# Designs tried in a protein design chat: VHH binders against NADH dehydrogenase (ubiquinone) complex I, assembly factor 6 (Ndufaf6). Part 2

Target 1, 289 residues: NADH dehydrogenase (ubiquinone) complex I, assembly factor 6 (Ndufaf6), of Mus musculus (Mouse) (a2ail4)
Amino acid sequence: SVAAASGPGIPGSHLYCLELLRKRDYESYLCSLLFPAECQRSASALRAFNVELAQVKDSVSEKTIGLMRMQFWKKAVEDMYCDNPPHQPVAIELWKAVKKHNLTKRWLMRIIDEREKNLDDKAYRSMQELENYAENTQGSLLYLTLEVLGVKDLHADHAASHIGKAQGIVTCLRATPYHSSRRQVFLPMDVCVQHGVSQEDFLRRNQDKNVRDVVYDIASQAHLHLKHARSFHRSVPAEAFPAFLQTVSLEDYLKKIQRVDFDIFHPSLQQKNMLLPLSLYIQSWRKRY

## First folded at step 4 (VHH)

Design P14 (from X22 with G102Y Y105T; framework vhh_7xy4_2)
Fold by ESMFold2-Fast, scan of step 4:
Structure P14 (fold): chain B 289 residues (1-289), chain A 120 residues (1-120)
Amino acid sequence: as target 1 above (289 residues)
Amino acid sequence: QLQLVESGGGLVQPGGSLRLSCAASGFTFSEYWMAWVRQPHGKGLEYIATISSDSGSTYYSDSVKGRFTISRDNAKNTLYLQMNSLKPEDTAMYYCARLDYYSETFPDYKGQGTQVTVSS
């Protein structure tokens, strides 16, 4: 009559996470392979969790379904801190990471809450709102990644905050052609207003100078965050650097958008970087971000 | 209407073999990971084998590795489990299961089951 102990024995849960990353976040898949062997599984679990949440907005037409999916993840996180994770492969692997590294529950909840808040089709009102979204999602993910690496350092957290903001801004820019094709624009409204640009200009794929100026300002903000994080890299412990491998792709995108004169719709921006594995390996070998 | 219908169970002696089949309907079978899950009388569910949507990856519990083989035919919407070298400990109700990560309970759906009894 007594219930059995929690027994998440889903065979292949780790490889489910790796397959999800290969399909939906290939960059994170490659980055995870460059982590210390004892951290790779947990790093993959965190990135798979991020993929699950990031896909909700783009995969549902109704906010109610999106809210239900977010409620599933809130309950999953609550339950895994009680050693009762749901029988779902990403949740099982995340639960193992939580136990192994004593991951901070608040950061996981902050990611879910921020994603839930942003299920609406509303553009960010300001650059500050986009940066807050980036801090609460990408920033939280990087703080958790530092915990996986065993890093507890103020300078590492400061770098993670700036890199998270740069990543969130670049992700917003990179996704603009995809969202525009679905009649959605999330670029910060205050920057658009400053240049006399409307949401409709992006829906029409307008390449006028004022549209390019909007993209320039937004990309420049991401570049400034990346430069700021790099300005004190000597103060960041080397053990933190695997968490920041994503700066390779951030810098690549920022260089590409500059080369096309900030034409957000240029086809070259959607092409995979076939040299990415080599670039990540070199970055890792150099101990830099 | 979503349906999973298992067949192929029965009574076998230790060391024997059985092949289970699961016919799926009411959803796009080729888009889902699938699993075989078993439940011995009075015990909880045990995942014994899982297979990716494209058959590229298969995984097994330690209790059945080397003895059981999971496979699927996406053109026929059918999942299979080949069971060899059966042991009394394999006695259970065997369920075909669909794996959907948005479900509160994983698996998100399982069929009626087919009984496997390994006894002399």
Scores: ipSAE 0.006, ipTM 0.325, lowest interface PAE 10.6, mean pLDDT 86

Design P15 (from X22 with S103L; framework vhh_7xy4_2)
Fold by ESMFold2-Fast, scan of step 4:
Structure P15 (fold): chain B 289 residues (1-289), chain A 120 residues (1-120)
Amino acid sequence: as target 1 above (289 residues)
Amino acid sequence: QLQLVESGGGLVQPGGSLRLSCAASGFTFSEYWMAWVRQPHGKGLEYIATISSDSGSTYYSDSVKGRFTISRDNAKNTLYLQMNSLKPEDTAMYYCARLDYGLEYFPDYKGQGTQVTVSS
C-alpha cells in the first residue's frame, strides 16, 4: 500500500543499532565508524541484524522461543522486500539499507536459515560443517557488506569467503571457554577424534598436548584462510577493504593463541585489545587487510 | 607464483614404505619452516611432521613418531617425508605446508596434496 510504501518512522532506530553494537559487538561498532560516511548507517544496520540473530541461542530459555524469533526475522525480511517492514528499530534500519543498496535477499535469508539450524546444542560434526556455517553466516554478511560498499568483484567475493571462514573458526575457538563453562562444546568432532580428545576434556579444561593439538589444527585452518585471502590482495579493489577490517582482531587472536602454545583456556586470550581502535584506524588508512 | 607440488603418493600394503617429495617455488625456501599435514577422507586435518629452516629442529605427532622422517634439501628447494611401517590408519591425502615467516607454528600456504592409500 501507499501508507506502507512511505515507511514507518521509529525515533532513534539508528542510535538503537549503534548502542546494540557497542554493547554486544564492540569490534563491529568500531569498524562501522571507519566506513565511508554514506555507508556507515547501512553497515551498522547489517551488523545489528547479525547481533539480533546471534544472541537468540544464548538469550532464550526454550528452543521453541528461538524458532519463533527466527520466524519473526524471516517474515521481517520477506515484508521488507514488499516495503512493509515491521515496526522494530533494527528491521527499519535494515529495510532502509536494503532499499538504498539493492541488497540481495538470498544472503539475508541464508543467515537466518543457518542460525535457525544452529539453535541445537550439538557440536559441529566436522571442520567442513564449521566452515559451511561460517560461510553461510559470516560469509553472507561480508557479501552484503560489499554490496553496501558498491563492490561487485570476483576477487573481493573470493576474499570475503575466505575471511568469513577464518572469522567463523576464530569465533568458535574464542567462545570455547565460555561454552565449556556452561557444559557445551562446539569444536569440530572429527578434529577432536583425530587426536583422541573428547568433549569431556574441554569441560574439564584439560591442557594436555593432544587438546592443544586440536586447537592448533583448528587455528591453523583459520590462518590458512586468512593468508589465502591476502595472497591476492593486489587484485581486490580498495573500495572493498572496509569490509575486511575484522581481520585485525582475527590476526590478533591467532598471534595470542600461538604465544600461549595453543592453551585455549589461557586468561590472556580473553583480555581486551586496548589498541584495537588505533589498529583499525591504521589498517583503514593504509587500505589493506 | 608461490607453489608447493607434492608427489610420491600411491597404493601400498601394510608394513610398506613410501617417500613423499614436495617441490617449492616462488619464495626463498631456505628461510621457512615446513610441515607435512594429512587429512583422511571425511576427517580432520592433522599436522604430522615439522622441520625448521636449517633442519636443526624436527617435531612429530605421536601417531607417526619413530616411523616417519621429515627432511629437506635447501639447494633443491625440496621437502621430503620418508614413511616406514605404514598402517591402514595412515591412509590420507598428504599436504606439504609452508609455515608463516616469523610465526613458524602457523601454515600460510599448502599444496594440492598427494594421496596415500595403505590397504591390502
Scores: ipSAE 0.000, ipTM 0.390, lowest interface PAE 14.2, mean pLDDT 86

Design P16 (from X22 with S103Y Y105E; framework vhh_7xy4_2)
Fold by ESMFold2-Fast, scan of step 4:
Structure P16 (fold): chain B 289 residues (1-289), chain A 120 residues (1-120)
Amino acid sequence: as target 1 above (289 residues)
Amino acid sequence: QLQLVESGGGLVQPGGSLRLSCAASGFTFSEYWMAWVRQPHGKGLEYIATISSDSGSTYYSDSVKGRFTISRDNAKNTLYLQMNSLKPEDTAMYYCARLDYGYEEFPDYKGQGTQVTVSS
């Protein structure tokens, strides 16, 4: 019958989170190493949680199974605020972060709810819908990351919102070749329609000017959000800057896509940035985003 | 199709040794972190040892550190627990577990377990 899902922890749950990040979100792994020592574990837990949720859509062919996994995470979050986390290493580490930093439950739930809504293999209707998805997922992650860093600041939250939108847009662009290989296209339909481009054009890996113009418009929106976030730099507490290290990779991708004339299928866009660790270290040292 | 089958338990005297095995099937064993958990009669579950997918990292609870060794053979889809210097307090049902189990009920991810009893 009924058994408590509680436990004081799983030996090695932190290392499990780090290994998950190394394998499936290496960028976030590197960023976590540049956080203040007392925040690294909690930051890693948040990013591992994001990996768990993001993998659902890519690894599950049946929507029903995806919904069940999302329901597991909703219950896990509810239960961890009652000190009854499930026996799952990411959930245990997230529970520890929740207790240590009094993390806002609403942000965790918002991430899960938005991921659940996005389990369908349908494109965003508009650029606004993609931005809303980005705000509710990446934005919520950044708000929680600011809470881990002890930052309570309106300008930091405003910058986080814009960086989250830029990240979500770039993630959508970056994932397009992978999703197209699985006969899925999530790029905003309104932008595609403006240029006379269909989903079939992306499935066929079309490199015509109209397809490149779609990519240009979407990438330009991400660039605009990044510039807007940077316009707040002087008003943002320096303690917040570790949360925004991902701007290094955002800028790198935006520069690379421009160099290949917005050919989203160019092989160079899928290559690892071998200089990323050095670039992140330099960014961290300079106290910028 | 997912199965975890534990074996190797038994009655042993204090200070003795036992080696537990867990045969895994129905999933790609080499991609998952694995753990040994135990449950004394009438008590809760205790996670005692954890091993990374590549054996590069192992972690132990304070109660068994220095006495137990977790290992795995990915070619044979098998998890092991070498238990030395056994104490009466180690008496429990021992289960192997896949660490991403949280997506389903725990019983679906552990077998019947193997009983370890430490007494004279």
Scores: ipSAE 0.006, ipTM 0.531, lowest interface PAE 9.2, mean pLDDT 86

Design P17 (from X22 with S103P; framework vhh_7xy4_2)
Fold by ESMFold2-Fast, scan of step 4:
Structure P17 (fold): chain B 289 residues (1-289), chain A 120 residues (1-120)
Amino acid sequence: as target 1 above (289 residues)
Amino acid sequence: QLQLVESGGGLVQPGGSLRLSCAASGFTFSEYWMAWVRQPHGKGLEYIATISSDSGSTYYSDSVKGRFTISRDNAKNTLYLQMNSLKPEDTAMYYCARLDYGPEYFPDYKGQGTQVTVSS
C-alpha cells in the first residue's frame, strides 16, 4: 500500500509512549485512556514528548548535555514538519500526531525553548515568571491537546491558559520537597521576600508560619486560576473537556495542602491517590472540568 | 560507559537459521525497551523487532513477522534475535539498539553490529 509505505516507523513506538507515561507520568497515562479512541494515540504522544523534555533538567548533571538534548528536540520538530522524523519512538509518535491533526509547530517549539531557558538551577524571580513558564510549557501542551480534539474555540483556549498556569504552579509546589533534598529551591523569590523567608528556610524544612504563608500565597494563585477557568465552563465546548481532566489531580493536591495547613513537607502530600482512576472516570462521565 | 556488543552473525543458506546475541553494559538494562535494527549495504536503517523492558510486549516489522523472535534475559543483560527461514533480502548488518533519548541522536546504539549474509 502507498499509504502504508509513506513513512519511517518503529515497531511498538505507541506502547513505548504508554509505558513511558505509566512509569514517569501516571496521571497523564490515566487521562489518555479517557480520550476519544481516535485521539488517544496522539494525546499519549504529546504527553510522552512532555515527559522527554521535563525530565532533562533532573536527569543530567551538566547543563551542556541538557542543551544538546533540547537542540536534538528542536531539530526533531523541524525535521518532522519536513516528513523526516528521527528514529526515536516518541518522535515517531509525535510526527504521526502532527500529520494527523495538523498540529501547530509554534506550540511545540515554545515548549522546547522554555524548557531550554529553565535548565539553570535558579528560583523564579516572581509569580509572574512562574506563570509565564507554566503558560509556555503546560499551556502550549493544552493548546496542542485541544488541536488533537479538533477544538478551535476562544473560551477553550482561555480555560487551557488558566489550567496550564494552575498545573505549573502545583507542579512547582509538589516538587519542592524533592528539590529541597537536593539543595535547590525554585519557589518564586518575590513571594518569599514578602514573608521574610529565605531559600535556607526550605532547605532546613522550616514549618514556621511565614513559610506556610509563602506556600499559601502560591497555592492560592493556582486555586484562583482553576476557579477562573471553571467560572466560564458553560461557554467551553464539551469536546474540549478531555484536555482538562488534569483538574481532578490539581484540585486533589490543593485540598490536601490546605488540610495540612500549607506544610509543604508533610508526608501525606507524597502519598499516591489510590482513588485517582475512579475520580478521573467519574469526572469524564459527568462531562465537566 | 554504555556498551552494546552484538554476536552470532555469519553466512547462511536461504531457509537457514541464526541466533544473534547482544551483551549490554553500562546502564540498567531491565529498565529499557530494546530493539534489533538492520542496515543493508547502501540502504537506510530498518527497525525489525522491539521488546518492552519486562518482555511483556514484542513487535515486529512486516518483513520478519512470523520468522524472527526477539527475547531478552534481564538477569544476564542480554538481548536475543532468533532468525528462522532466512531470505537473501535479510542480508544486512544487524545492530542492537536501546530505545531511549540521547544527547545528539536516536536510537542510542553503541554496538559494532554483526553481519548476516544469506546466500547460496
Scores: ipSAE 0.005, ipTM 0.470, lowest interface PAE 10.6, mean pLDDT 86

Design P19 (from X22 with F106H P107F; framework vhh_7xy4_2)
Fold by ESMFold2-Fast, scan of step 4:
Structure P19 (fold): chain B 289 residues (1-289), chain A 120 residues (1-120)
Amino acid sequence: as target 1 above (289 residues)
Amino acid sequence: QLQLVESGGGLVQPGGSLRLSCAASGFTFSEYWMAWVRQPHGKGLEYIATISSDSGSTYYSDSVKGRFTISRDNAKNTLYLQMNSLKPEDTAMYYCARLDYGSEYHFDYKGQGTQVTVSS
């Protein structure tokens, strides 16, 4: 009865996802290894999907090519829910995760739509716009990760929302030296204007007090979201905690930037945490975020 | 030498049909996903259709779904695009493109193009 010329599976598609994560998102690779064994493959597929979408903006010079890649992923997701995934390694692994865990299509589409809207090289107009971007991308990814873990809980979703916003804000801060070296600045414009700071100040790697104040306000907002998510951790089911392992790196960055008095260009911020695998293992063992 | 050569374009009236062909050489055609992309005058490239290496999967942009059909003949190293119910907005230079999983682009190579003009 099934006479498929092409099976909906690719030999080595899981290995492809793991290699993509090791190269482009090492932290997510490490976190996925601490998931329950039956969830690891699906967690890796979600993280690999996120890498495919996240890298489009920085890897294509023309918006039109970026739009074509987003159209590919929108069609791929639509077809996955008809059991007709494209013959592409990440898409095949994502399709398997969708079937195994009944993943919500709306969250996958929200990530694609938000990434597509953000293809322009424009700074966020406000902290609210950055938070909305973080909620729709990182937040949606965490909601899907909770579905992989079998968690359907209001408090878990509430924590995911706040952690997603904190993660998105910190990602924006972490990337600022990289983007500035390429003459791009994405930090929220309303915060910059409030302190009399221009994009040129970041391009020149200005360390004046007003630039540090911009960084302080943005970092403080991320810290507030993380603190809020932690304030009700006792109400969050323990099964949800693997989804929140990235709070380890999030907190590490917030502590480091505070130690350098919010100098976003300080060399120590580029130092890798060589103890990250151990820190993630300990966090997982303690059942915390 | 890696080459993609499109043909079959031309002038056609609204509601008409055209079949585009793309002859591939210089690589193992049967191992690559292929696509048709178009560029209207003064605009950027627009994705039209994609086909998997074994023809098992096909994808279309919403603007051409139900009107265009992508197909391939791996024995002849040829990609096709059957275009039906053509509209003035389909007027563009049409390119055959090779897709690469490891590339930063959705496609890593495109041909010289073939012009399609739909006029009333």
Scores: ipSAE 0.000, ipTM 0.165, lowest interface PAE 15.6, mean pLDDT 84

Design P21 (from X22 with E104D Y105W; framework vhh_7xy4_2)
Fold by ESMFold2-Fast, scan of step 4:
Structure P21 (fold): chain B 289 residues (1-289), chain A 120 residues (1-120)
Amino acid sequence: as target 1 above (289 residues)
Amino acid sequence: QLQLVESGGGLVQPGGSLRLSCAASGFTFSEYWMAWVRQPHGKGLEYIATISSDSGSTYYSDSVKGRFTISRDNAKNTLYLQMNSLKPEDTAMYYCARLDYGSDWFPDYKGQGTQVTVSS
């Protein structure tokens, strides 16, 4: 109940980041353990920052308070580049990562701005709009992760862009049952219209062929991005591969949804992958994505 | 009930001064970091000043640094913002915000706000 701390550093700020990831982004927690030892702390800081931003929408009662939290992070990032970070554990760890790796401020700001826009809780008008959201959030996060790994490479950035888009699309699909239960649908409207599917079809949890065709088209776009990123893996430095460990769970979801014939509401899609730690370790050992 | 009530806003000419107050109730005020956040009509929020629970640390946006001073009186459960050298660009709705206890830096509650208009 006292805010007595010396300087801008906080003892235990790294542990705070790890606990946040363990509770709210367990996959990123596991992935961080497979990074080179000298990069693990910074990688955890980036993912903890992402968790702080991602949880705002679900944790606030009013959009205005959510906007205030986004403005806090904009100011925190501005102040970090002046070596004056706020005494908040994630901000302190992010500031250390910024200094250690000379992280690009534009990418951090792009994540905040895009999350702020998402507070409006409106459906994507098109697949392109969803992909732009994914690029600006997941893509930016991956570019920063590459900087932590010391990778400055055009092919690595190209792979990160495609993987970020695939991740954003899959995240949208994975969250559809949850959002539908709350009378919301965020799936791209242009794809739905193309198949004669309305938002009411998802709210009623219809599993008819045309609804599955919508899911198929969206999932296929994620698969194409992942396939494209993999098509030039030989040109990507091996040092970049830890940034792309998330492709394990991404591919797992795409395989599962195909097995249930693109029934987005199938209960098996909500089951945990009990072999995830082993799968991540094997992919890390083989240096693939 | 947790409550934050702002007051002190009004119409001021450029170069003038105003002092905003925020009366807090329903929680242990002395244990929380507090902030002032503003929103011009039709624009985004701007986080302008933050103060630690013991007044030992203060942070300001570059747009108000040197002109505004945040302070608090824990005995009176009151937060203040002294605004000097006001500019037309300072015209906005000003909100008093309590920062999240589990992380002392996030607004988890705000008042209804007080309007500040700077014009000739």
Scores: ipSAE 0.000, ipTM 0.335, lowest interface PAE 11.4, mean pLDDT 85

Design P24 (from X22 with D100P Y105E; framework vhh_7xy4_2)
Fold by ESMFold2-Fast, scan of step 4:
Structure P24 (fold): chain B 289 residues (1-289), chain A 120 residues (1-120)
Amino acid sequence: as target 1 above (289 residues)
Amino acid sequence: QLQLVESGGGLVQPGGSLRLSCAASGFTFSEYWMAWVRQPHGKGLEYIATISSDSGSTYYSDSVKGRFTISRDNAKNTLYLQMNSLKPEDTAMYYCARLPYGSEEFPDYKGQGTQVTVSS
C-alpha cells in the first residue's frame, strides 16, 4: 500500500505500479522488463494506468462507481498536464512519464472516453464496434508506448493499430468464460446473428458447431490483424519492437483456441503459459514481433 | 459488511439549507479520506467536497465553494455536508464516497445516495 503525500510525489509509487502489474497483468510486467532501462518505469506506468481502467468494468458491481472512476481519471489527466497530478500512485507515475516523453494527451483521453462508453454496453453490436473499442484503447496504449520508446514512424503506428485490434479481440474472447459466469456476454452481436447464436447459448456454455463458428470468425479477425501487422515488419524500426512483445501471448492464444476447435469454454484456454517469460525473452533477443 | 448510508435529502426551496449525513460501518472510518459526489439526472458526476481523515484538509468544487461545508465526526463514524444558499442547479443525487489515497482520488466505495431537489 502507498501512504498519502503532502506534495505531488508519493513514496513507493513506482513499486506500487510494479506490484499492481505483477498481481493483475503479469504479462505486461514481464514485457516491461525487456524495455530499454531508461523506458521501463514509464512503460510500467502506462500499463498500470491501463490496469486501473480495464479493471473498472469487471471489478465494480455498480455503474455509478465505474463512472466515478472514469471521471477521476479524466480530471487526473487534465490536471497532470498542468503539473498538478492527484495523490494516487499510478497517476503520479503516469504524470512523470507524460513529462519525460511529452506523451500525447489525446491518446490518454481516448482510452478513458472509450472505457467509459463501454461501461454501459452489454455486448458490441458488431465486429466493427469491437475493433473501434480495441483501436481506441489498446491502439492508443501502443501509440503511447511507441512515444516512450522514442519511435515516430508510420509503419510502427500502422503495426500498432493492427496489434491493438488483435489484442482487443483476443481479450474479448479470453474473457468470455468469466463474463458468462456472471451472466454477461460481450461478443459481437452481428457475428452471433450470422450463425443463429444467442447470448443464452454462451450463458449455457453451449459448445455446438454454430457457437464454435462464432468463435472461429472472431478469432480469425484477430489472426488477420496480427498477420497484417507482421506482413510489413521489415519496414518497422527495431526500436519499436519492445512495444509489440504482447504478440507472443496473442499468437499463443490463437494457436490454443484453434487446437481446441474453437471451444471458448475449454479449460486449457484459462491456463497460464508457464513458459511465457522464456518466450518473451527469446522474441526480444531475436528482435521481431 | 462495508456500508455507507446517506440521509438528509429532500425537497427544498431556492435559498434554503439542507444537511446531509452519511453513516459509515464495516471499516475504520477515522483512517480514510471521504468525499461527497453528486449526479444530476441524466448528467455526469461532480466531486463536490473532500475531507482528510483528521479534518485538517478540505477541498471544494468551484460550484459550491462558500456555500457548502464538509465535516466529519470520527467518534460517530459519520460524514456531513452542510448545504446553504441552495440553487436549482444543486438538484442531484448525492453520494458519500470513501477515498483510499487522499484528496481528489477516485472512490473505492460509495453509498446508495440521497436525492436533493431544489424547486419552488
Scores: ipSAE 0.000, ipTM 0.355, lowest interface PAE 11.5, mean pLDDT 85

Design P27 (from X22 with T50V S57Y; framework vhh_7xy4_2)
Fold by ESMFold2-Fast, scan of step 4:
Structure P27 (fold): chain B 289 residues (1-289), chain A 120 residues (1-120)
Amino acid sequence: as target 1 above (289 residues)
Amino acid sequence: QLQLVESGGGLVQPGGSLRLSCAASGFTFSEYWMAWVRQPHGKGLEYIAVISSDSGYTYYSDSVKGRFTISRDNAKNTLYLQMNSLKPEDTAMYYCARLDYGSEYFPDYKGQGTQVTVSS
């Protein structure tokens, strides 16, 4: 159970969060190391919380168990704002971040509520629905990350919204081969219908032009959000830029999928960027996103 | 140095056809994705057709799918748009655009444009 994870002999709660990121979100682990020293622990706690919620859908066979895990996190958030966090390492570290940075409870609850809603085995009805999911999950996570960095700025929030949407869309695309192998497809239905493509086409790993056109439209939408966020970067405080380090991996995926003519099942899309640590360091040094 | 020069526009009757050409110079044309983008008077830009560097992939907006065909000749550094079954709604300035291979799906450069007017 999640409460049993804080038992005696287990490395401290911070080390638990770092180990979780190393194994399940290595990119976020690398990004956390580039935050200001005083913010690294809290940034790691937020990303570990995201991993705990994200893995629920993939790690449970029964929807009722998934719902119970989401209800645990809702209660954990309510209780930590009353200074009574559960004895679970990620919850303890998140509680410390909440107190240190006065994190907005609404954003944490919005992430949990959207993850709970998305436990259903259903494709998004529209591109708009995918973007709303991305805004409520990835967007909320970025707003909280800005709070950790001490940034209260309308332009930073605007950039975070667009980057969150781009991240959510790319995550959906990147996960498509994995989900198709489990006979699931989550790509927006309205885009599929527009191109005469069914879920069955993705289950069969069909690479006909119509399927690639669906991928093109979805990838193009992610790229437009990233471009929009970058168009006003001069108006965004430099202190916000560590929150946006994930744009390195976003851009890498968008370049790769274009290079393979939007073949979502191409093996090269699953290859890790061997230069990622260097690229993240350079982006951090140049203060860009 | 970098230039995109469009030609082939003009006045045409509804149901007619036009072929647009774009001569590219100042860069390695065969390495870039290319697009045709149009702008009706007083409206925003529309991406109507996209083609990959090797012609292996093409994309068309719903408004032109089945009527327009994008093609390229890498040996001649030329992009083409064959427009059939033209409608009054196709009236616009048509731009040849180079897409940024690495970072942008939107054009990083476009030409001066060629006007297409569909009217009786």
Scores: ipSAE 0.000, ipTM 0.319, lowest interface PAE 14.5, mean pLDDT 85

Design P28 (from X22 with Y59W; framework vhh_7xy4_2)
Fold by ESMFold2-Fast, scan of step 4:
Structure P28 (fold): chain B 289 residues (1-289), chain A 120 residues (1-120)
Amino acid sequence: as target 1 above (289 residues)
Amino acid sequence: QLQLVESGGGLVQPGGSLRLSCAASGFTFSEYWMAWVRQPHGKGLEYIATISSDSGSTWYSDSVKGRFTISRDNAKNTLYLQMNSLKPEDTAMYYCARLDYGSEYFPDYKGQGTQVTVSS
């Protein structure tokens, strides 16, 4: 509308999103640079939105503060579909992406609702619960990323679902040393019980075989999802492949955790992959995931 | 010890006025954006107003714009909310909130709240 053309805008909102990604989600920053030029800004906006929501749980001391931040984002999404976004840089960039690509509101709301539900200071009860969380957050994010790329394809959606689950599982594993240092453990309880492992074992940074077996089972589930997603690659349109560049980092983590015999506390797991930009470029050039 | 203590709530008739105060301690008040957030019983949180560290910028929810005024006194470490032309819909627990360092939007701390009831 003409009124919307004179609406809110923040100089440097795109740069804000890029700096947020560079600081808090460097892998997504690198992946965004390999998107088609027309899609880079929108892809960065989606990933910046994800960072804003993902960091809430670790940034607040009490659930009520987390709920306040989630309510801000729920209203922001509702208002941006009425062309009335809040004057916040990530929200402005997300609003521009929504308008440009007709992004599905349901997926944005699903991410917020799932993050809000996960503000409780409780471990996942089961692998199924972790996978559901991953599907509703990472999966929704990938569906939106496919919309940015203009991809409407059943095989691409199926690959995105599996990659989202693999990413969510790996994110949970990768964050375990950080959360354990804060006396929290979010790894699936049913897997821990299966191996006779308590949350206290992770708080103590126990490297005994049964703890490694828990990590192995969880990592193996992520590996199976990644393998399943790759089984579709010949049926997935090449235009979808930028959405799946994160599989490089995902596979790198799974290889590293295996090399340290599933010692989730091994220092090498916290080191940045200095060759990641080259690996992402090569994968992009070869048109694979 | 970080503390935010709200006061000034109470029962008031429709069309009446109330002034809420929030006493801050345990941090450098003059460096933070501050907010007033309300929650009606059994409902979600609603941001009412925010104010920059130097009072140079303020924001208001459409539901209170023109009726409420947010202000602060950095020398006294106090945040205020002047509420005029009160409506039954303004009935809620009102919280003083500190916004995260460098943030204009996201709270990192809140007080216990003060109840405002607008009823005849």
Scores: ipSAE 0.000, ipTM 0.432, lowest interface PAE 11.1, mean pLDDT 87

